# VHH binders against q8pxy1, part 21

Target 1, 323 residues: q8pxy1
Amino acid sequence: MMDPQIERKLIEIMRVIHESDKPIGARAIADELNNRGYDIGERAVRYHLRILDERGFTRKHGYAGRTLTDLGENEMNDALIGDRFGFVISRIEEMAFRTTYNPETDKGDVVVNISYFDKDDFETVIELISYTAHAGYMISPRVRIFEEDSLEMSLPPGKIGIATVCSVTFDGLLLKAGIPVEPAYGGILQIENKKPARFLDLISYSGTSIDPIKIFMNRTPTSVLEVLEKGEGKILANMRQINSSAYEMTGKILKKAEKVGLAGCITLGEIDEYLLGAPVETGKFGAAVVGGINGICALEETGIEIETNPISTMLDYQTMKEI
Short names: E, the ipSAE of ESMFold2; O, the ipSAE of OpenDDE; V2, 0.75 times the mean of E and O plus 0.25 times the DockQ between their complexes.

## First folded at step 4 (VHH)

Design x12 (framework vhh_etentamig_d1)
Fold by ESMFold2-Fast, scan of step 4:
Structure x12 (fold): chain B 323 residues (1-323), chain A 121 residues (1-121)
Amino acid sequence: as target 1 above (323 residues)
Amino acid sequence: EVQLLESGGGLVQPGGSLRLSCAASGFTFSSYAMSWVRQAPGKGPEWVSGISGSGGSTYYADSVKGRFTISRDNSKNTLYLQMNSLRAEDTAVYYCARTYVKGTYRYFDYRGQGTLVTVSS
């Protein structure tokens, strides 16, 4: 079993080499990675370069450093398919299309995020996710626990996986009713007196090759624990734009979803008006939805090491257990 | 519609060999990593092997390293698993899976119906 952390670092190192116009050495690679926010030293980079050499992905140029081989370039491009410009929008569209969940029957597939953490943290993870969900800052209190590999995914060594409902599920519910939904922004939302006040930061889905939620996880700290304790602080949220003619139907569908525990839509905006400070296109209204991983953000705030892949796969909602 | 159709399973004696095939349709095959996942009777699923979209990188579970070889033919939209030195514990339904790779993680977006491999004397 290959260590997932090692594979990720190998890909990042290959990316730096690819972007260099000339051979590049371990010190320069480490400096560039540190400039990009990675905490890695020259010795660790040298270790990873030896692995890349052994796999035939890099070519040595004496004192000048390394370049990618044709093999390395191809493998880097394959590994980066998930980071292509526009991939997140394409992924959202695909997952919304694959959503089959019907709130009237409580049957069908929903979109999930998958998070990974050490088995030692299990009790804390379950308790805090439950608390966050029941406080209204997650899409659903239903989760699915993975202790072993599944037909849906392969687990990293030593980890437990947890699936939480992704906000893209709402895009799918609305699409099945004939309502197209445009994902507009991921952002940091200020909560005051237990209610949404304003977006503090926004990243357009059309302007990034990386999921905005992953950008915010490294850019601006959330304070979900503060919100849970005091009713004030910062959470992850995203905003959708929907055609004004669908306003009444959208409200009815979201109300039905809420009755079966899918209660992540925190507010609908007025037609042609900004929502919580976020711009809305003429002829549309905004819908602000909690980020599906706010409970995971709360865990990170306690110092628990947890990795999240948003919009990961489809799961049958009936296989998810309420906590 | 995405479809994955496995073939090549069957009964084989310990130490024998089988070659599994998976015919893919409904998507750009060369743009996706692919995997083989198996489920033995009474056990949970186990990821067995993976291959990058170009075919240049291959990955194996420790239980099959040195015995199994994954390969693909992008011109024919076909995935293969060459299984050598088969053991009784390799008895399982083998699934072909379209793999969404995010960093080092693998999510199986679509799976075939599976093909049964029985290793018995």
Scores: ipSAE 0.485, ipTM 0.827, lowest interface PAE 2.1, mean pLDDT 84

Design x13 (framework vhh_etentamig_d1)
Fold by ESMFold2-Fast, scan of step 4:
Structure x13 (fold): chain B 323 residues (1-323), chain A 119 residues (1-119)
Amino acid sequence: as target 1 above (323 residues)
Amino acid sequence: EVQLLESGGGLVQPGGSLRLSCAASGFTFSSYAMSWVRQAPGKGPEWVSGISGSGGSTYYADSVKGRFTISRDNSKNTLYLQMNSLRAEDTAVYYCARTYKGYRYFDYRGQGTLVTVSS
């Protein structure tokens, strides 16, 4: 390895080569990097290509340019994964910024998750999502249904889409009030006697290239049905970190949101203290929020086939209906 | 501003061929998987085909597999759908779509181009 600055440029050049599918020359690489906000000229790209050649990461094709070798592809894949560790945080930031919902007026856009299921399961889906929401394990009892013939969403034949409110809506509400929020962890939260007890598993948003909630849906079983029936079991939840200076204002905003049906903040931590076993940075407090898809998890527990895209898009909250 | 503009639709006889094009602008085209989706009169939307950002992977609905070919030219920011052995049941408005999470979910769709298969 060389200077970290040089290594970053090598990785970006390899990414451009990887994405081109055909041999690509130094000028075209420089132009693409400039389009991506990098200040680099053709001469500098030629210098870095020589380093990549020496490392065996690139293969020269005369005047046509370079492609990645098998070694270069492996190195690039590692770099692509590393660069994607910020993807979920960037998506959360984008959706939070696009959130316009105001609890005082009950108007504006919220962040939603989109799920797809067979039309034959419709009644069971609505009943179980409603049950989960009214028990307090989803963000809102409001949903938006997309039928097979909807032009708003392209669905396979025989499928119905459902939008449920995403917890990132809270990041947007707080941002709109001038409070920056840092996503910290997605996790599995133990419920005992209908109260949060502790996080059993945590995945850092900074340590993953895929949404932690999506990872848990595919690998770690929840027991949302058990929680609904007995007040004991495991649900999806996530944790945010917020600067201690915003403690009082955050509490006020979350209380206003509850009054209009945007519940789901399970608990606020104390300044400088761990929350439900999860670590919190000095100068901050934690906020634990239910995962917006716990009702979907309950459906999966019954064996219903359902696909979910978390942090999917924005919807006008007024177009969502209580179930 | 993301824009997707379809072209190439028209009237064709059964057994004939058509090539649809979609001109994309306002985003880094090569970074996004793209799909074609269609809607026949009186029916719901049907996903037809998808292609990865690089063009290295392609996917097809069973109803069109072996007859349709999806492709892209990233240097021209253009998506294509080559439709062969057309049937009356292929009559639909065809939409170009930018995929976000999986080939069957779209954050942007074009205005559509009408394909009519009849004698």
Scores: ipSAE 0.000, ipTM 0.127, lowest interface PAE 19.4, mean pLDDT 80

Design x14 (framework vhh_etentamig_d1)
Fold by ESMFold2-Fast, scan of step 4:
Structure x14 (fold): chain B 323 residues (1-323), chain A 122 residues (1-122)
Amino acid sequence: as target 1 above (323 residues)
Amino acid sequence: EVQLLESGGGLVQPGGSLRLSCAASGFTFSSYAMSWVRQAPGKGPEWVSGISGSGGSTYYADSVKGRFTISRDNSKNTLYLQMNSLRAEDTAVYYCARGYEIKGSYRYFDYRGQGTLVTVSS
């Protein structure tokens, strides 16, 4: 949601559901919230429950009501810290600012996602990430592996960490060249004949406490494996908006990045035109880029248990190995 | 049109060596990971080895680690498999394939060649 007040109500509703011993309905949720000092009616609770259902945070049990999904429990627990409202945009801004990578020198730091998986899955993880990257559905084929006893990462016993390049690296690359980038939407992008066709679903970055990509992972599943096999299916992608004055410079910078293996920009839109069905503000153009974790989505599709923290940290790109 | 053409198969004695080649055409070879997959008589296909598009990373099934070496020459659009210390159980038709096998699935190889027979026998 764009409104922070709505996000707070969603979190409180999730808290009530979490504390219930059984599935709970809208009237009982409203009554409990009123007992806690919130002025909210059953009709408003039903509206918010639909938003939670849509985000994959709640599961319907017919007339018995809702329970939280695992994603909903994790989001509720994270929200208790109070570091949530607007912080996806703040985090993107921070990581973009910290990006030092220069495609002309092939030196500097990039933004990465960190994923964790059982070391027994190592061969399959590397193979599928490599395949997804070389098919063009990740930002880069370079990764960095973290062992169980790594000084740089604390891992549970039997786990391995992997860093993959995050799409926010493009925000930083453009910022370094004096081009402000507005993150507009995270979404599910339909691929047809190995080409982008249209966004099937979009969540605005504005006013959300939750990374839209995390929401989509539990709401509208990807079919990255289908795209790799048939050239048709659904991937994660983001859309950025950029001022029309930077159109030519943006194209040149992205082409230079592509030559050194940062090839996640799927397409640039035309000035003042919608891109792949997504709205673009007047005076701007859209840039659609692949989600940096599409290879991780492919692994999840195979049934591999893997946990991902997107927009996690900075890594020196030279320490990442080609796969 | 994507084409993969294997060569180099034949009869070899246990402990011997053999080098397989795969000539690729119809796509940008350096942009794709490549694999070798084998199928023994009466058995399902088994992934053997994979290599990244740049050649910077290589992967092997446990059954062939230390004995087989995968490599590629992107200037010649050619994939290789050097097979050393061959065993009777390595007898199979060897296929060049574009892409990787997902554990327990063969559906993500979008192209494979016609295969080349390797027989390890005395």
Scores: ipSAE 0.000, ipTM 0.127, lowest interface PAE 18.7, mean pLDDT 80

Design x15 (framework vhh_etentamig_d1)
Fold by ESMFold2-Fast, scan of step 4:
Structure x15 (fold): chain B 323 residues (1-323), chain A 127 residues (1-127)
Amino acid sequence: as target 1 above (323 residues)
Amino acid sequence: EVQLLESGGGLVQPGGSLRLSCAASGFTFSSYAMSWVRQAPGKGPEWVSGISGSGGSTYYADSVKGRFTISRDNSKNTLYLQMNSLRAEDTAVYYCARTYVEIRTSGGYTYRYFDYRGQGTLVTVSS
């Protein structure tokens, strides 16, 4: 579990490094942050730099200090665009509100993640996404493929785009039925004997400008291929909290969604009980859902170069086809 | 070795019914979406119907909606196509196909890519 205050400090440290023309050390970073009104010492900065190193956002230059990696530059630019606590929550709320899909009619828009990869990887991408989805580690086996000249998505030459269903679609389905949903955590979930065991790491959606799923993707802490082969390993998952009054209705809606291929709700917790080790507020229950990009994580594990924009846009679910 | 073997084709009169079967082997059948594709004499292939790996979702071409029903039995590795209210224009060789991907283009087409298909079974609708 990561404190939201720590996430804030990580963003500010990256900003200081970004603004430096040369590698910068922990003492210089601390001094600059103190000059900006933060009360932080060199030892604490060194602790945070270690976290950034682990996430792949910074590169060590011996005594000269740190610079941002390309991953760190891109992540910091994303964070600067959403440079406030709650930005990710606001995006989730927007996309949930825009969800119109009705499982009874099989009509309407779902929330999707968009990934880009080289045409030469096409067959491997489809095979692994299909396998991961049918094993139950993605939201849906339905995808939408985009060619270079797609009217709905602009792609670089030689690239193919793929849309996969995002877990925020469940937030939208529940919202349209009158059930508000609170996003709680993105995390790494341990699978044992093909069943969820416990969350190993959690990052709160509240109090961060960096998408927790992007952080985990950049570290590559998953072992989706191992889970597919042996039923043991680590996948991306997220947890949301729902008011106890909606317990029965939530179960019914999720069961209806499963019948049309929108699965991936790993488990519902009991009212007032922790779920898979994750805390749940009194008066609520937890719902753990697989990350919509576990098939993409499997591809990254094979060494395929793929770029992903989670919670990217809306697509008509009828234009997405099963693979 | 992936194999798909169709059966059930034959001669049927207009308005009649026919049920096609496809026996699949050499892969985990329940992990793949399946389709029926037909090809009429002198014409290109036409996608007819598709079904998800679990059987929970089904899809149909506009030309057959309301008349054809696709289904599967994953315990028997078998795909079915129930064809009702048959018309002369349904005359074609019907192929069982494993659906790998669909691509929607800016030109308004949906391209479907099948990695395996069977040898086909002939359906003739005539007097």
Scores: ipSAE 0.000, ipTM 0.115, lowest interface PAE 14.1, mean pLDDT 81

Design x16 (framework vhh_etentamig_d1)
Fold by ESMFold2-Fast, scan of step 4:
Structure x16 (fold): chain B 323 residues (1-323), chain A 125 residues (1-125)
Amino acid sequence: as target 1 above (323 residues)
Amino acid sequence: EVQLLESGGGLVQPGGSLRLSCAASGFTFSSYAMSWVRQAPGKGPEWVSGISGSGGSTYYADSVKGRFTISRDNSKNTLYLQMNSLRAEDTAVYYCARTYVEITPGKTYRYFDYRGQGTLVTVSS
């Protein structure tokens, strides 16, 4: 019963109940979750509500619905803290599952990061992201711009939003082909003579409540601008582990994705061998992928203020334009 | 393939009423939250109202709460906005939009991946 997927749905349902201020029924809960991007029906919500009732986290109010008990309120608060320790893996799994993109047709949804910045910085942002992507240090040169007067997103005055492709898109692409992918490490990767040399530092996804990429942004400086200028320096990258039986199919899928502008796979390792200094479990091989926000790191290196929500949402790849 | 077609806009007197419609095609309408977004001349877009896929939950911007009512008919793939007690400041192009919602602690972000051409509502005497 400790299935992480079920537990997360229970927490989200409890949060909806908490936010309603009045008793709320299964239909209204399902509707609210659908409004929040979850694909869940009333019947599934009724199933989860019964679990919450049995655990004493919810109180029934006849046909009016449920409210949280004091125990449920405490559990929700504790679970939100506890979920921090699994948040990044949980988010990656959810977004990978929601990925529908097919490189054969160039149609479907990809995972994106959303960044926000002052519109006065627009020209510099576009130029540097384009440069970083075309140099091979981002997943795709396609972006989607959300302007103050854009109907794609509600933005505060003076701000522009930009969506960039997230590396979790590869996890989803491979999952759709029947290949499960394990996020292993986020890290700082040394580039020498425009080639990957070795990981300088690694943080396990299983050992942190915060995205390792965000930890590195706060702890260890990148030098993406140096890499762009000299072919030497530090970028963000992550390493994934994949079962050895999928080696050939993984290579074929990644090559197809590259042809439609979804690049950023730096290298595939050998079965059972370390990749760029990072350990790989027996029976698996490693895949090193550039961090989806290296262009954002380059902007931060210039002193531009930019806020980023990684692994934010899904966007139709055909609505993203090359810059 | 995905299409949203708004209708029902026009000229109305202050205090009057108007009902907008949006005909959706090319996707499973009942599986998506929908919104009305408006853009007044010289201003940025303003999210006005949202409705869940089943139609059981509705949401409104403070500027229209109590005056506007959003609804949908999933059997007809149609979204509606009933606008009452109209004011000059309600003058805008109104867009029907398919909505993705993402929640961050303390904030709600709404992304509109498809929208119609819009329908103009003018409130003047």
Scores: ipSAE 0.016, ipTM 0.490, lowest interface PAE 6.4, mean pLDDT 80

Design x17 (framework vhh_etentamig_d1; at its last look DockQ between E and O 0.01; V2 from the best seeds 0.00; counts 0 for: pae O 11.8 > 2, placed apart)
Fold by OpenDDE, look of step 5:
Structure x17 (fold): chain B 323 residues (1-323), chain A 125 residues (1-125)
Amino acid sequence: as target 1 above (323 residues)
Amino acid sequence: EVQLLESGGGLVQPGGSLRLSCAASGFTFSSYAMSWVRQAPGKGPEWVSGISGSGGSTYYADSVKGRFTISRDNSKNTLYLQMNSLRAEDTAVYYCARSYTEISKGETYRWFDYRGQGTLVTVSS
């Protein structure tokens, strides 16, 4: 086996190549890697590219640069598996730390998901998101819309972007109050009589390379529309574990958040007790929060094509408007 | 139909060793990365180890690094997990899982689309 450090560099090079729309040269690769925090020169990249060529992972296109072969793409994907595990938790922690919103002052940044959809679906999207949010199955009824000409975000042609508040915002609020929050699970939550009943399935954040919510979005259809209509169905939800010492304070903070529209369906468990069927560690209690993207799920259920980047970025909550 | 069947679990003392096997069928085994995932009582699933389709690349959770070894025999459609220096905290149901890869907006995501019924590993004195 080659030096792990070399292997890592190879993988990252492959990643850069994969992300390119055209053959990419060594210099450009080096530049991109440097932009990503990798200290690597063009010469080194050339050396690594030779290795990739020899392995059949890349195809050289003369002076235009290289592309990945099918074999290379597969290898890249496989190689990234180990590196991706734990990433989600780190991302959550980072975004929680970056959360600055204060419900008391109504100032600061919240964590948002970004979704993209066809501009022709705009009216439907707004209507259904509004409905879902006001029903309590989103984190907040405030959203931010990004048009094609937005300077803040690059959108694909013909698409509109929508930012919805992410549940990680709660992690951030609690963290700012001095309460450590542990991401525990993402899951499918059964709603009965407009109330959380039980988790039907769970994925640990520590046991996956991506957000469990994203996994479920792809794996298990939700029935948010059914919940909206009948009060029964399946939605996405997250679960956090919090030290029992913070039980009262957590409640207080969440109540404050609710007053400013940061709410949704939140359920706190009892100390040392399972929450909605989900396991909880001794000395902790569970907090189950509806997924911020349930509105998006509802849209998908209608057949609207939407791409979603969960835990995407931070936005000033004051710039988000209730719909 | 995709099928994954784990075997090799059992009771072992701390410090002991165990080798798990997973028999795969219903798909081109060598075309997929495979992983071991475990679930301890009262806990959620935890990724343990992964291996590329060719077997050329292996990956481990920090918790098992240096103790566990993942391997595969593509000619036999079998995945293996050699577990050495077992600890009480390794007690769990171990699942063999087929990896699913998604590439979206330049990002690569990897999760599991199929898993077996699992095999119980109990580490106890």
Scores: ipSAE 0.000, ipTM 0.221, lowest interface PAE 11.8, mean pLDDT 86
Fold by ESMFold2, look of step 5:
Structure x17 (fold): chain B 323 residues (1-323), chain A 125 residues (1-125)
Amino acid sequence: as target 1 above (323 residues)
Amino acid sequence: EVQLLESGGGLVQPGGSLRLSCAASGFTFSSYAMSWVRQAPGKGPEWVSGISGSGGSTYYADSVKGRFTISRDNSKNTLYLQMNSLRAEDTAVYYCARSYTEISKGETYRWFDYRGQGTLVTVSS
C-alpha cells in the first residue's frame, strides 16, 4: 500500500497542473504548493512528477513542464472532490474565525474575494459591479480597488484588482455572536419576478452522501444580466445550516448587518424545512445568501476576462468604498 | 497580531552592497512564504524576491537576478535580502511582506496580507 502522504502530494501536484492554462514546471509547482501551506522543494516535486509520468497521468513538454493526460484528468477529478470539500470547509472556517467586523461600530475586517481584470475594462467593470450590488445581488456595494501603485498586491502589467465582500463574512458575524454556522451548499438559484424561487444546481460542502460529480455535470450557468434587466434568471448563491436554537438571534444579527449595507441574505428558512428546494437537516434551519461575485458573473456574461480568487483574504471594511 | 520590522537601509554608493533584515512575530514564520517588495520615489511598487516557508525555493524579479539573494533563518524568525552591485535604480523603500501567489491563465498574481513599515535604501552617485 502506498504511503498516504505520497498519494496526497501526487494529488496536490496534479491539482496545480490542472489549474494551469499551459505546461507548468517543477519550480512553479513547488512555489504554488508552498503558498498553499505545503513545505515542499523543487527536487521533491520532480520526484513526484516521475511517478505521475510512469502512471500515465502527465505528459512532458520539454523544458516547459507538464500537462495532465486524459487518464490524469479522470484520476484528478475523483481525487479533487475529496480534497476540494475538505480544503474549502477549512478555509471557510478560518476566514469566519478571522472576521472581526462589528456592524455597530463599522470597524473591523471582512472576508473578501479578489478579482483581476484588464485596466482598459475599468469603467465597464466598476459600472456593472455597482449596478449589480445596488440591485441587491452582491453582499455589499463597498469594494476596494488595487492598482499598480498598491503595496498589497503584485499585479501583472496592465491589470487591476478589485475586492468584493464574500458571503463568509456573514458566517463570521454569526460566529462572533456564538452561533456556529455549517456551510451546506453552493449553487445556482433561480430568480422569478425578482424573487428567489429554487436552487437549480447544488454542490454539497460535506460531500459524503451526494456525488458532487453528478452535480457538476448538471450545472446550469448563471444569467445575472437577465436578472438585472428582466427580474428572471439565475444567480450564484449559497446556503448554510444553523441550529434551530439560534433562530431569533440569527435574524437580529442579519437585520443589523442589513442596516450597514451587508444585505446579501435572501431568506431564512423555517425550522426543519427545506429552503428553496435545498435539503436542511432536522433541528436546523437554512439561510440563503447571494454569491459575493455575482457582479463578476455578470461581467463574464458580457465576455470580459476576469479571474477571481474566492475566499481570498481579510480586509478592513473601512478601507472599502461604496461604488 | 502579525508584525514585520525591516532594518538595514541607508545610503550607499553605486556598486556597493547592503543587507536588509526583517524581524517577524505573531505567526508561525516557517509556515509562510515571504517576499521583498520595493517602491521607488514617484513609482509604483515592484515585487523583488520571494522565498518559500522552508527556504528551499527562491525567486527573483529579472531586474535583480544575480545581484540580490533572499534568505531566511527560521530559528530566529528573520528574513534577509543581500543586495550587491547596487545601482541608482535600486533606490526605494523596501518592504518585507508575507505573501501568497496565484497562477491564473498563465499569469502570476501575488498578494501580501501583511507588510512592514519599510526601510529606505538610497543609492546615489
Scores: ipSAE 0.011, ipTM 0.508, lowest interface PAE 9.5, mean pLDDT 80
Fold by ESMFold2-Fast, scan of step 4:
Structure x17 (fold): chain B 323 residues (1-323), chain A 125 residues (1-125)
Amino acid sequence: as target 1 above (323 residues)
Amino acid sequence: EVQLLESGGGLVQPGGSLRLSCAASGFTFSSYAMSWVRQAPGKGPEWVSGISGSGGSTYYADSVKGRFTISRDNSKNTLYLQMNSLRAEDTAVYYCARSYTEISKGETYRWFDYRGQGTLVTVSS
């Protein structure tokens, strides 16, 4: 048995490597770990990377850094099952609990995603987000623009922040009505003739240590621009499971939310039936909800560099402006 | 319930020192980065300082570098801001915030999901 603190650092190093789009070096890993609350420097990261190399969990790519081996991915997925499965679900539960928005009064806080981009890209960002929201592939056409520091965020020099509504807002609306929601899958949804056709790929929330949406942003390409142009292509969407006893009430709440511009529920399934190819547990029905960041995916498809944090914080919906 | 409770604010002379405290409860304090954010009368909020969950990394706005020191005691669930060489422009309500910090391509991104009610610091003679 290795020191638990060291073992935890090894797993977090593997998680950082797993989340990287390409091989990653010791300095970048150290910086990310410090942001996650670990007191570790580049030299210590290099030491730990050697341990991971010796265990067969990482592969060296010369000066470019390291990637995970199949053994490393399996080890990471197994090692922190309690912490891993709890992380994303716990965050979703916390944000759902904090949601105070009432669609009958049009007042209260919603869950938002925060994205950051160069101020030079401002006009393109607003245009594409507006277009994507208007086409029905975001939760709401309301955003909040941050051009300077606020109580909600601090901006790097030359950056602008934008808050978009997160689909977890629906979990919160339903929770306030006494309806627990299980965030079953994040996925890639095929659109055909401007209608949902089927899920092409699914990642279980119980099967990942990071938000499935963040994984898809890094691994699986969307084609939101194609959907906007031709009515066919791939978008981000989530599948939720809800107890069958809440079927009627869920429909009523989602219809109320739609009237105030919270319209991201693409479709509700039948009790005990698969929805868009996604499995549904006995005694439950599925709800397919558009991912709150499809407009951000469209921007990434144009080559714009944009940093996104899903399920970031709460924001008063009345401070968000329609675009 | 998550609670952040600031204390230690008050009236202090220019050039003086003051230490703010923030008592945190309702979450695993050591697992979260923390920040201090201030809002001066008639101005927008300004991020002042941040600290990683372990305390191993600290960050400061250019306006306070060399004068302020952020620290934490994870055994007491308490965040501190030691303010030295205070100036009239440091007059503000100071908020304790639970923060998220991400470094990507050399840029630092921060957002705050819980804040306290604030503590007023007045630098005046």
Scores: ipSAE 0.590, ipTM 0.848, lowest interface PAE 1.0, mean pLDDT 83
ESMFold2 (binder alone), look of step 5: mean pLDDT 81; pTM 0.826

